# VHH binders against EARP-interacting protein 1 (eipr-1): the designs that were tried, part 14

Target 1, 362 residues: EARP-interacting protein 1 (eipr-1), of Caenorhabditis elegans (q9u1q0)
Amino acid sequence: MSECLMFGMDCEARCMTSMTADEENICFLVGTNNIKNDKNQVNKLFMDPEASRLMSKTFRHPAGEVRAIAAHPTKSTILATCTADFSSLGGTHSITIWNIEEDKRTLETVSRLPTEQVMSCLEWEPNSMKCAAMTPFRPEIQLLNMENGPEIVQNLKIPLENEEDEMFSATWSPHHDGNMLGVTGGRTAWCIDCRTDNEYLKIRDAHIHRTISMDFNPNLQHVIATCGDDGYVRIWDTRSTSSALTSLHPHAHWVWSVRFHPVHDQLLLTGGSDASVVLSCAQSVSSEQQIEFRDDEEEEEDDDLVEKLQDGQLERIDEHEDSVYACAWSSADPWTFASLSYDGRMIVSNVSRKHKYALMQL
Short names: E, the ipSAE of ESMFold2; O, the ipSAE of OpenDDE; V2, 0.75 times the mean of E and O plus 0.25 times the DockQ between their complexes.

## First folded at step 4 (VHH)

Design t8 (framework vhh_7aqx_2)
Fold by ESMFold2-Fast, scan of step 4:
Order: structure tokens, then C-alpha cells, then sequence
Structure t8 (fold): chain B 362 residues (1-362), chain A 122 residues (1-122)
């Protein structure tokens, strides 16, 4: 059984990220969507090794609601947010780079880019230091220079199938040195070469009504996962997109987030509108040999781990009470993950010892 | 581009009624949840009411429950806020916002109109 630690915020929250620059401490950042504009905050949630408990540090977010959040890949004191600020009548939107001043519990503005639309996606590419920003309202991805910005350096046009379709996600490929984005919109998933506007791979009708999110396999550069409003997760070979390699049905309602484990591509973490978090196994399409045998000297007497892992649900967390919009794996501990539901509940969980043990011997 | 445009605001005496409209473009109204918010100058934004995309379930702030009704007309790509028994405390700029199918508040597909002024005189 997974250990679950809970932290509740007094307001709605939708965006969360791991602090990838901190490889020593389990740490997550959560941004809030508080109706009271001046009460919005970024919460730093971290594990206390002394007490095995979840601790928090609250930083006032002085630009209103946090619609997207991204941690700097190498500097643990820098983050960026996409914001909707209702301090003035009618609201304003921006992408802002912040310095975390931990002793003062404040976020200090480094640089800000005003935007015409609210931006719902912001992802930092760790090797190129580019950031991808997206609004659901226009079929384009803005590529930003974050070194001296944010500064828009490129607009990638997305060829939507229908004019009424909306954009849902953008994420960087870990395999193409900052030159490939995965994008979802309408029922379609794209892999877009950022060097040219005309080069893209397209998976049409990946889900019934909406393809909501996607992720790249960390070990296999031609394998991606998509999730949709049909409750499914589908795993694809981008070289042969006429049918999925496998389809999993982890949720009874929309799947908002799908994340491969950053090392063990057998593991997929998902969150859905059914208020559940599911840890799934995609062993049959993973890069690693399945476990078939165990040494009795290394196993407990009652252990039945003398068989290979099976595709499907490994574990379900039902401790959330609202739609689970965000999931993230820890960068500091490979077996720890976090999930966030819209009511402001964050849960930090561990892969159960049974499944961890099985994977460690592959 | 997705856009929301409010209309129907104005000056009304306490006890009167107004019907606000939010006309939408760039998407099908029946597919999404919508919310109304209001803000008086110098004050925080306040939730007023919402309608879900699926089934048309509605939710209201306690301060307006029983007086305000939210509805949608999918054929006109419009949703409405019917405001009855208006009070001076209802004076504010009213904004419509687009959510996702299940979101009642500012969230995933968040977009705001320009706002429409409602003034209730004693």
C-alpha cells in the first residue's frame, strides 16, 4: 500500500511542478487560483526527513492567479508563472520570471512579459533553456528565450483539424535537444520540429472528443503516451500511428495528466476528473526486460513476485475529492510523486514497496 | 480566437431586474461550463454563479441564491444571468468567464469578457 501525505490549501489550485533543480530534497511548487486576487500564493511543499511529514512555505504571488508554473531546471531559486491579475478591473495577463526570496517569504520579479491572452501552459526545456507557452484560445505555441526574458523568439502555428478546436497541452521531447515539442489540441496530438514550421507528425483522432495531454517515453524516442476525455491512455509508436501500441483505461472520466516515470518507462502516472490518481504499468511496450525469476534469499517468504509485471492498473489513490488536474514525479526520489486536485488538496505518495521491488530487479 | 462579450447592464432601482447576456465565439456553448463574476471598484472579484457543460447543473453564491438564475441558449451561442430583486449591494461590473466542462471557477479554459456595469440605486 502507498504511503500518502496530504496538504490542504484554503482555495482552488490547478498547477503544480517538481523542483527539478533540487535533486537532494523532495520538493514541489503549487500555484493558487484564489478569487481574492491579493491572496494568491505559490506554496513550496517539501518533505521533512526528521519527521517524515509534508511541510510548506508560502510565498505571496503578487501578480494574482497562477495559471501555469515552471521551475528553473538548474536554479532552485528561480521559477516562472503565467498569471491572471485581477487587481485592476478587467484583469491583466503576463508571463513572469521570479526569484524566490526564502527568508522574506516573497517572490521578487526578475522579468515580465505582458500577454494578450491568459496562458495555460508553460514548460522549460532543460538543455536549450527555451520555454514553450500556450493559450487554449489560439492555434500556436510561443517559444520564449528565458535567459534575458521572457522574450518571444518564435511562434509555431498549429494546423487544427476544426476551427472550433482548442489547444490543451505542450511539452518538450527529452530526446531532441530542445528541437521537438509534443502538442495536443482538438482530438489530435502533434510532434513538431521547432526548426521548421512545416514539419510535424500528426496522430488524428487519438481520443473520442479531446486529446488533453501527452508525454514522451524517457528511454524510447519514438514512443509517446496520450490521454483524453474518454478516460483512456494510449501509447503510440510515432513511426506507425495508424493504431496505438496499447490502450489503457485507468479513469471513469476525463484524464487531465499523463506522466511517464522519468527512468522506469513501465510506469505511467495519471490524474482524472473521477477524483482518482492511477499508477499504471505498460510493461509490454517498455524498454526493459520483464522480471521472471526471484532469488529466495533476497525475497520475503510470503512474496509472490515470481512472475512478470502485467499491463494495467497497479495502484489507485482515491484520497482526492475533486478533479485531479496535475501530477508530477519527484526529481529527488525516483519513487515519490505528487498529485493536485482543484479543491486545493495535494497528496504526496510513494510507489508501493511491492511494485518498487519488482522494478528494481529488471 | 475564443471571445466572450457581455451585454445587458445598466441602471436599475432596488427591487428591479436585469438580464445579462454573454455571447461567445470560437467554440460551442453546450460543451463548456460558464461562470459569472462581479467586481466593485477597489474591491475583490466575487463569484456570482455558474452552469456546468454537462447536464446544465447550476451553482450560486449565497448572496444571490434565489434571486439570480443562470441559463444557456446553445442555438444562439449565448448564456445569461437573470437578476431579480436587485439590491444596492449588487452594484458592480459583471464578467462572464469560460471554464471547462466541470469547472465552476476560473480554471483550465479561462477567458473573460470586457465586463458590463450594473448600477442599482436606492
Amino acid sequence: as target 1 above (362 residues)
Amino acid sequence: QVQLQESGGGLVQAGGSLRLSCTTSGFTVSSYGFSWFRQAPGEEREFVGAIRGSGGSTDYADSVKGRFTISRDNAKNTFYLQMNSLKTEDTAVYYCAKGSYEDFLTGYFDYWGQGTQVTVSS
Scores: ipSAE 0.115, ipTM 0.577, lowest interface PAE 6.5, mean pLDDT 83

## First folded at step 5 (VHH; framework vhh_etentamig_d1)

Design k1 (from a21 with S54Y Y101F; at its last look DockQ between E and O 0.42; V2 from the best seeds 0.00; counts 0 for: pae O 5.8 > 2)
Fold by ESMFold2, look of step 5:
Structure k1 (fold): chain B 362 residues (1-362), chain A 122 residues (1-122)
Amino acid sequence: as target 1 above (362 residues)
Amino acid sequence: EVQLLESGGGLVQPGGSLRLSCAASGFTVSSYGMSWVRQAPGKGPEWVSGIRGYGGSTYYADSVKGRFTISRDNSKNTLYLQMNSLRAEDTAVYYCAKGSFDDFLTGYFDYRGQGTLVTVSS
């Protein structure tokens, strides 16, 4: 029983994040990247539990396009964006921390760091004031301390093999005390210890032309997922990187986003240029232990089946009409997720009851 | 090294047409977002048109919709801008710009050519 709730924005968008600091309400932030600087906005999208409706609040983004968005890990009124304002030659770009003024429907500048180039990735480490930023055009990651405004404290060099390769994404590991960063560029994924510039491991040739994104398994510190322009999602053991543990083929075109479920690591959420969102299962390489339960209560009128999930596609959302650039699990409800396509359509979906109950019983 | 060479500009009467070309080297045009940007004398830069690397979807500023057409020839590694029904306000230096693999706007002034002048005058 899949129910999709939709919201259409009036301009193009690429970036979305959940409101990490709000553990009580289903809430997402979306930033627009409209060519006309004065039309850009941040939309706060949330569920009204009484009416089962998707609601929105729109906040003007006065610094031009939103090229990346990150939620403050503990303050639900603070967010950061990577901004691009092309009203002058070469542009005026920044990483800016904003305060959300709900009553005025405005974003008020808290602090701003001008940047030489447009930053297209901004990842706030969820347990600290560390943030990672990057541009596709330089083989480096800027590490920031966000405590007193964005301040560059370290520059991590990425050893790209080819000068034509671009950087695509950065993702913090949940397992290494905020010291491990996953990075993709060219056909490669790296895991980099931020405390030392010389230590990294790499998964070379993870995808045919481009390794677009990655995520860390929340329960297995040596397991990651990658996605790329070949339509595949691959799951790797970082201790043995010569071949993938398993490969899934959820999309017919580029896969832009891959996210493990935050608890049930057999679930993977992906979005692609085929305008689809896919919920996949990688049970064979998950942390799952076979635990079979039989309660003492009388069976329901229909026969109950405990079906073991198999690797492959579980659910598919086909309600988008453009490339799906971002997917996110809710911070407030582990069974709710959102997806965003370039045309500004956002869809909020739930894991079906069948799969939800199978996973809760294992 | 990335190089972009614009050509095809010139003096044109109002209502006329021009086709601008951008010969690219050091990268494959079809793999990246590409844009045309213009700058009139004494004014700030204005984005004109873009084409996405994957899928080839095209985008236009409101000021040129219906009059300009962006295209590319992958066998020649060349980007084009067909400009029809030209107006005096289209007078500008036109630049071809390379974006990221999926975005035609990112960094477009760092990876551009020297430009080609289009003058629309009676």
Scores: ipSAE 0.238, ipTM 0.637, lowest interface PAE 4.9, mean pLDDT 84
Fold by OpenDDE, look of step 5:
Structure k1 (fold): chain B 362 residues (1-362), chain A 122 residues (1-122)
Amino acid sequence: as target 1 above (362 residues)
Amino acid sequence: EVQLLESGGGLVQPGGSLRLSCAASGFTVSSYGMSWVRQAPGKGPEWVSGIRGYGGSTYYADSVKGRFTISRDNSKNTLYLQMNSLRAEDTAVYYCAKGSFDDFLTGYFDYRGQGTLVTVSS
């Protein structure tokens, strides 16, 4: 049985990120969204090592709603948000870098870039000062240099199939030295080389309705996962995209987030509009399977003791009462993950011991 | 391009009724949470009503519950707000707003129209 800790925020929330700069503590940042500007907050949620409970530090977010949130890769005191302020008739939007003042429980503006439209995605490249920002309403991804404040350095054009198609996500590849971006829009998934602005990969109709999110396999450079409104997670070989390598159906409705485990690429974490979080196994298309195939050519003997995980659902979290908008693996503990539902409920969960041991071949 | 065009506003006496329309283009109304929000003179925006994309469940602010009805016509890609038993305090510019996915309840909007003025006065 997976241990789950729950925390309810005062406001609704849609965006969450793991604090990558803190490798010692399980810590997540959550941004709230409320029509009342003064109620919006960034919450730092962390595990109390002594009490084994989820704790929170709340910071006022004076720039309105948090539509996206990104943690600085190396500085635990820096974060960036996509903001939406509807206090005025026309609304104001920005990408803002903040300094976390823990003692004062405030966010201090470091720098701000006004944007014409609301940004719904902000992804910080883990190894640089680059961010990718996206709005649903423009067929482009903005690349930002964050070193001296948000500065647009490049606009990547995304060739959407239809004019009415929306953009849904951008995700950095852990491969290609920070130069590859996964993008979803309409029913299509792309990999775009940021250096050349060229399409490296295009998977048309990756899903029946909308392709909402994608992620890169951390171990296999040619493997990606997509999820969409059809309830499926599909894993693809980028070398041949005529068909998916495998398809999982972990959700009864729309899947809004898919994340590979950072180390054990057999595991995929998904959240969806069915208010569930699912841990799935895709062993058959994982790096470990490939290794086993290589090793099985040599070592026939010790097949007996290691319960091989099978493809499919391993664990399901049903404790959310609303749509799950975000899920993330902990940067500090690879066996811990968090999920966020619209109602502001955050759940921190652990991979079950059973599955952990199975993966570790213990 | 996403567009929302509100219509149906006007002058009405207390106790009267109006029906607001919001013609949407560039997206499918039934696929997203949609909301009506209003802003009275000198006041901040107020969420009025919402309808979820999936399932089409409807929600209302306490101030309008029992008096207002939100609906949509998918064939026309149009959102409606039937306003009955109007009060002076309902005077405001009413905006149609598009949310992401099924979002509607707390005013999480991606796009908002230009609004239509509703004046309730004797």
Scores: ipSAE 0.016, ipTM 0.434, lowest interface PAE 5.8, mean pLDDT 89
ESMFold2 (binder alone), look of step 5: mean pLDDT 81; pTM 0.825

Design k2 (from a21 with F104I G107A; at its last look DockQ between E and O 0.57; V2 from the best seeds 0.00; counts 0 for: pae O 6.9 > 2)
Fold by OpenDDE, look of step 5:
Structure k2 (fold): chain B 362 residues (1-362), chain A 122 residues (1-122)
Amino acid sequence: as target 1 above (362 residues)
Amino acid sequence: EVQLLESGGGLVQPGGSLRLSCAASGFTVSSYGMSWVRQAPGKGPEWVSGIRGSGGSTYYADSVKGRFTISRDNSKNTLYLQMNSLRAEDTAVYYCAKGSYDDILTAYFDYRGQGTLVTVSS
């Protein structure tokens, strides 16, 4: 049983991110969503290397609810949040860049962009000062330059199938030099080239009701994964999207998040409204497809046949008691991942030794 | 098109009970967080109660806790608010509201109905 570390926050939460700037320490940022404005926080959760325990540093977030959170790619002291402040009638919303004052346990505002509507997605491109921001209420993605404060530089129109459809997610492709976004809305998934605003990919009815999240295979440029209300994770070849390459059914209800392992692309991490986190294997469509070298040589019964990983569920975390809204792989340790449930519970887990070994022998 | 139609409002005496209904169309109520909000004359909107899409957990404002009950009938795609022990301060137009998420912790709602008037008076 993989050791799970748990931390319970005092407030509800839906958004988290791995701190990519810290390559040495396992660290995550979590933003809270509390109706009481003054109770909202950003929590820095990190593994104590000496004690092998999960530690937390809490920072007040004075701008209200944290609806989305993004870590600066290279600066560990900088983060950005999508905010919803309901202290006034009608509320105020913004994208705000913060400096983390660890000693003071405060967030200092570096810069702020007021927004007309609440933003629910904020994704920092890992290799630039670009962010993608999205609100469910508009069929567009806002591209922001974050270098001198959040500045809208482009609005990408998303051709939703229906007017009532909502936007759900935006994710940067790792393959296109920061110029490709994966987008989900309604029941559809898109890949959009930010340079031309052209639709590179469209998968209609990727899921039965809603397509909630998507991710790019880190090793294969033509492979993406989607998840949705039907409890499925579907992996697609962008070259032919008439049907999925494979479908996994890791959850009994809505799947809120899907993430490829950053190195071992046969592994997918998912969180769902069934309060579960699942580590799935999609070996059959991964970059590490075992070429069965039919060496005709003699079946020496070497008993040590490393159990080949098969497609399907490898591990399940059931320790959450509420919907899992977010999950993330650690940037510091590829075998560590975190999950966040609505009730503010964060769990940090490790891939089991068994599965790690199986993967390393491939 | 998303539509919300509230009904069940009316005049009631203090201590009385009333049941509000919200008929939803264009979406499935169990797939989203749903809320009741109210607005009294001369006051701003007040969140009253909510029910999550996922799991169906219910939440209440302190002012109505123990007196009001939110529920839904998935087969009818309808949201309800049972109001007991009504007080004068409960007088307001009550609105059914739909969120974008399965929870109700945000004060931001995507859609709301036309509302139904509840008047509590002796």
Scores: ipSAE 0.017, ipTM 0.410, lowest interface PAE 6.9, mean pLDDT 89
Fold by ESMFold2, look of step 5:
Structure k2 (fold): chain B 362 residues (1-362), chain A 122 residues (1-122)
Amino acid sequence: as target 1 above (362 residues)
Amino acid sequence: EVQLLESGGGLVQPGGSLRLSCAASGFTVSSYGMSWVRQAPGKGPEWVSGIRGSGGSTYYADSVKGRFTISRDNSKNTLYLQMNSLRAEDTAVYYCAKGSYDDILTAYFDYRGQGTLVTVSS
């Protein structure tokens, strides 16, 4: 029985990130996506432990829609957005670095890079000033140096299978010192060495029409999860990509986001267009499975009532009323996660005590 | 080959009605966000209405809420805009636009048709 705290914004939203520079407080950044430029904002959402409530600080976003949002890895007053100003046909677009002006409750421009097309992905590598940006309309990833403002330093070509396919997501690998990027487009997921665009590992036909997102297993460098428009989440060994290690079917509609738990890699968090958030278990392909085999005993009876988790759905959150476009684990508390739906509803949830303790072997 | 063909525009008196059609080919309308955008002579473009592929939710600019209705017929792969209670300020070229997957608010950086002219004048 999970506990949920919710906050409703008066504005449509699609993008959310944890505030990675703050490891002490449960805090998330949410950007809005509204055609009225003066209605767009970045909300800093945080937990008030005294009242068990979501609290917010609202900062006006003066550059139109927030199409992607990224938190500075070490400075909690700096963030970046991909912007779309819908005042002209085709819009005016940028990647902009902002400073949070607490007193004015505004975002002040630090630097801006105009772009020809809307960027829908912005991923700050957590240990550097490198950032990846992507538009769905070109089969390429732009690598940026963010140190002195956004500056394109490299363009990675993505070998899409069909020219009509779109790009969907990019995710940094935690296993390659900031040099490997996971990318989805069309029906395919790639792992790309950012030092050269010649090194591709790919998972072809991962989902029926669209491979929407992916994530890297935090403990197993060869294991990746994908999600797509078929409602599936699939787990893959990148060394043998002809078939998935396992397939889970948590959603009845498009799955927009898949995230491994940052420690217990048997847990997967997903959100979809069926307005649900699902916490799934993939115990059978986790790093825990390898450790468990090492510790097995053949004849000892165990009076401990602790139950081993099984593959499949553990928890489902049905409190959203619109497509869930973003899910994130908290940077401050690994048992806390957030989800965001298009209607501007944010929900902060906790892994139920039963499942938390089963994973901790208490 | 992705194609969008708008039709149904014309001259109408204030208070009148028109129904615009957008025949789509080369893609499935229900798989994408679809929108109507208009541009009056000498003015910037204005997003009018959108419908999501996923779930079929509809959205409207404040200037047209209650007067315009977006819809689609998936069997004919066609998007519609029913325009009622037309006003002189509705005079514009109306474009049908295909968005990225569920994007109904960025009307220029994907596919659009040639447009159909609606003139509201007494």
Scores: ipSAE 0.182, ipTM 0.608, lowest interface PAE 5.3, mean pLDDT 84
ESMFold2 (binder alone), look of step 5: mean pLDDT 81; pTM 0.832

Design k3 (at its last look DockQ between E and O 0.16; V2 from the best seeds 0.00; counts 0 for: pae E 3.6 > 2, placed apart)
Fold by OpenDDE, look of step 5:
Structure k3 (fold): chain B 362 residues (1-362), chain A 121 residues (1-121)
Amino acid sequence: as target 1 above (362 residues)
Amino acid sequence: EVQLLESGGGLVQPGGSLRLSCAASGFTVSSYGMSWVRQAPGKGPEWVSGIRGSGGSTYYADSVKGRFTISRDNSKNTLYLQMNSLRAEDTAVYYCAKGSYDDLTGYFDYRGQGTLVTVSS
C-alpha cells in the first residue's frame, strides 16, 4: 500500500480543490460546511517535502459554510467560494473571491456576488477567468467572469429530463478552448457548448440512478467518464453514446466523484459514499494501448513475467471513515492525489510504485 | 423571503415520541425537496430525513429508519417529523432545510434556526 498521509479538520467538509497555481508544492484547499456558521473555515493543506508530512494552514471563512471552493488558476493567493450563511433567518448566499492572508491566517474579501440560491459547484476554467457555478435547485449553470469580481455573463439552460431532477456537477473540458462544459443532472450527462448554448452531447440514463459526476479524458477529446449512484464508472465515446465503452464497478455504493489522471488517462480516481477511494484502470479505452506491470520482486526483465494492465481496480484507499465527497489529483505531482470525507478527514495518497513504474515504462 | 421556523422540540424520555413542525414561508414546500438535519452536542451535522417535492418520496438515515416519519401538509405549507422510540443519541438541535432529501454535497438552500430535542431519563 502506498503511503497515506492524513489530516483531520475540526469541521465537516465536502469541497476540495487542488491549487493549480502552485506547481512546485503539493497543495489543496478544503472548505468546511459546518452547520454552525462561525465555525467554518478554509484549510490549505500542503506537503512538507522535507518531512514528508501533511501540514495545514487554517483560515476563518466569515461568510458561513463553504459549499464549493475553487482555486485561482495562476494566483496562489486567490480563491473563490460558494457560501451559505445561515446566521440569519433567511440564509444568504454568495460567490466570493478571497485573498489569502497567510501571515494573518485570514481570508480577505476581494469581491462578492450575492446569489439567490446556494451554489454547490464552482469550477474555475484553468486557462481563463471564467467560472461555472451551479445550484442543485435550478436547471441552469451560471458562467461568471472573475476578472474584476464575480460577474454573471451567461446563464446556460440545462434541459433536465424531469422537472424534479436536480443538478449535480459541472466540469470544464480541457478541450475546446474553454468553451465546453460537462454537466450532470438527474440521470443524464451533457456536454454543452458555452458559445452557442447548444447541447453537444446527451447521455440519457447514463446510470441506473443518479448521474453524479463526470470528467473528460485529458488525451482523448471524444472520451468522457461518468459515475453515479449505481456504483459504476462508465466511460463513453461521445461519438456514439448508445452504450458505454466500458463500465467499472469500483464502489459498493454511490460514486460521487470521478477524475481522470491528468496525464495517464488509463487511471481514474473515484470517491464514494462507501467511504472508499479507488484508483481504477481503464487501459482498454485509454490513449495507450498496453501497460505492462512488473513485480518489484522480479528485477529481471523476463518477458514472460510481464503482465498486461487490465481494466479494473488497481488501488483502494479504505482509511476514510465517512463518505468521500471529493477527490483530486495534485497539480504539482501527477502521482499524488487527495481525498476528502464528510468528517473532515483529508487523505493524501500516492500511486503505488508498482503502478507508477508500469505507467512510466510506457 | 424564504423562512423556515421549526417547533415542537423539548424534553422527552427514552422511548417517547415528539413531533416536529417546520412552517415554511416564501416558497411552497411541496414544490421542493425538504429535509431534516440535526446536530448533536459536540458532533457534526447529520442528515436525518428527506422528502421529495415531486412524488413525495421519503428517505431516512439508517439511524432513524423505522422510527422517524417525515411528512408535509401542503395546505399549511408545513413540514413534519414524527419521531418515535426516541433514544438518547437522538438528542440534538433539529433543523428544517429546503433541499434535496439526499445528503450529497450539502444541497440545502435554506434552513431554520432549529429546535432542541433532548432525550433523557
Scores: ipSAE 0.168, ipTM 0.633, lowest interface PAE 2.7, mean pLDDT 90
Fold by ESMFold2, look of step 5:
Structure k3 (fold): chain B 362 residues (1-362), chain A 121 residues (1-121)
Amino acid sequence: as target 1 above (362 residues)
Amino acid sequence: EVQLLESGGGLVQPGGSLRLSCAASGFTVSSYGMSWVRQAPGKGPEWVSGIRGSGGSTYYADSVKGRFTISRDNSKNTLYLQMNSLRAEDTAVYYCAKGSYDDLTGYFDYRGQGTLVTVSS
């Protein structure tokens, strides 16, 4: 019984997402970014429950590199990519909605929006047809309506201070009815209300040089995590941003991705340029920090033996050989997660039984 | 202001060597993916080589593996391409390009004006 399963692609890859519309099957989508347009693909990676194996189906991506990938929130046959076609020095770029044609192993274009710049972030709001797209090269977020194809409906300007700084990520808040976007760029993280372009919360200098990604705590509306090029993950209360609630140091190099577990918010999943994936615990700042009042008996000898998870590293996966750019929790199984490194290695892992039992208090 | 200036091109006999330089200003070369892209007359662009900002890993197109070496000097904020065993097929304008963090492609808005390499008898 192995703890993780691996799949290797022929191509470099940086983007991955869960198939969020499929709550029954463990399934992930991976897009490649090979410089030759005729070699790029989207891989559908899934677990074969009968053989306990990681299986794949490869679909040709005819619009060049996949720079970002997003799954349709309710239709498992629909996905969107940000595309870059290297047929000219300036490139040809788009946001394209595709239909997966399983039998022919192709992606059929449903609709396409040409873009002036390459988009490297595409985040579909889970409960609507809203999508956020971002290029690292301009301090702005394009909000899209995806109902009848990708249509730009709003442009959020981001107040980057330095000309050298780039935009890194965007993430939808689960707490604001699809109206709040977490954004990172330069050394800063923002929480931006999309309804009021000028209202934003700022966490300045969240990391030494670059704030690369962020995520929202699923249970605590004022708690976020950030990660950066200093190897740290920091947990913040957005109501008091002068200092972090806590800091974790899971990586020896840049941290590219940080994701709270969708239910057990003490768990954080990170991937870094040190070729590792780390599952960390931030128990002290989690929703489980508050001990429920124990009825009637505080003097229990068995409580002396109960182990709670402690802050810090729980598990480290060292099976990657290149920078880990993407991590995702499964939409179908709360204890399964995936990671992707630049060399095209995909790893699907489970939270160890020891830690799973500690979280379920078994 | 981000600026990239390529130099070191010229006329070379087949089998010869050249070293291209790309002087960067307005950003720190070690913080970004950097690449070389070439375009031969009448042809589309071809990615040649890249170096990542984090860790400094290097990558090469199959057509140049074993003959070309990408490097950078962080103290001079300069990217290099050492080209050995040159062939007529290497004749092109060579551009250096700045990516976003660790991006190795030459599709970005930030590229130099290019330097011409001509390989002929």
Scores: ipSAE 0.396, ipTM 0.732, lowest interface PAE 3.6, mean pLDDT 85
ESMFold2 (binder alone), look of step 5: mean pLDDT 83; pTM 0.840

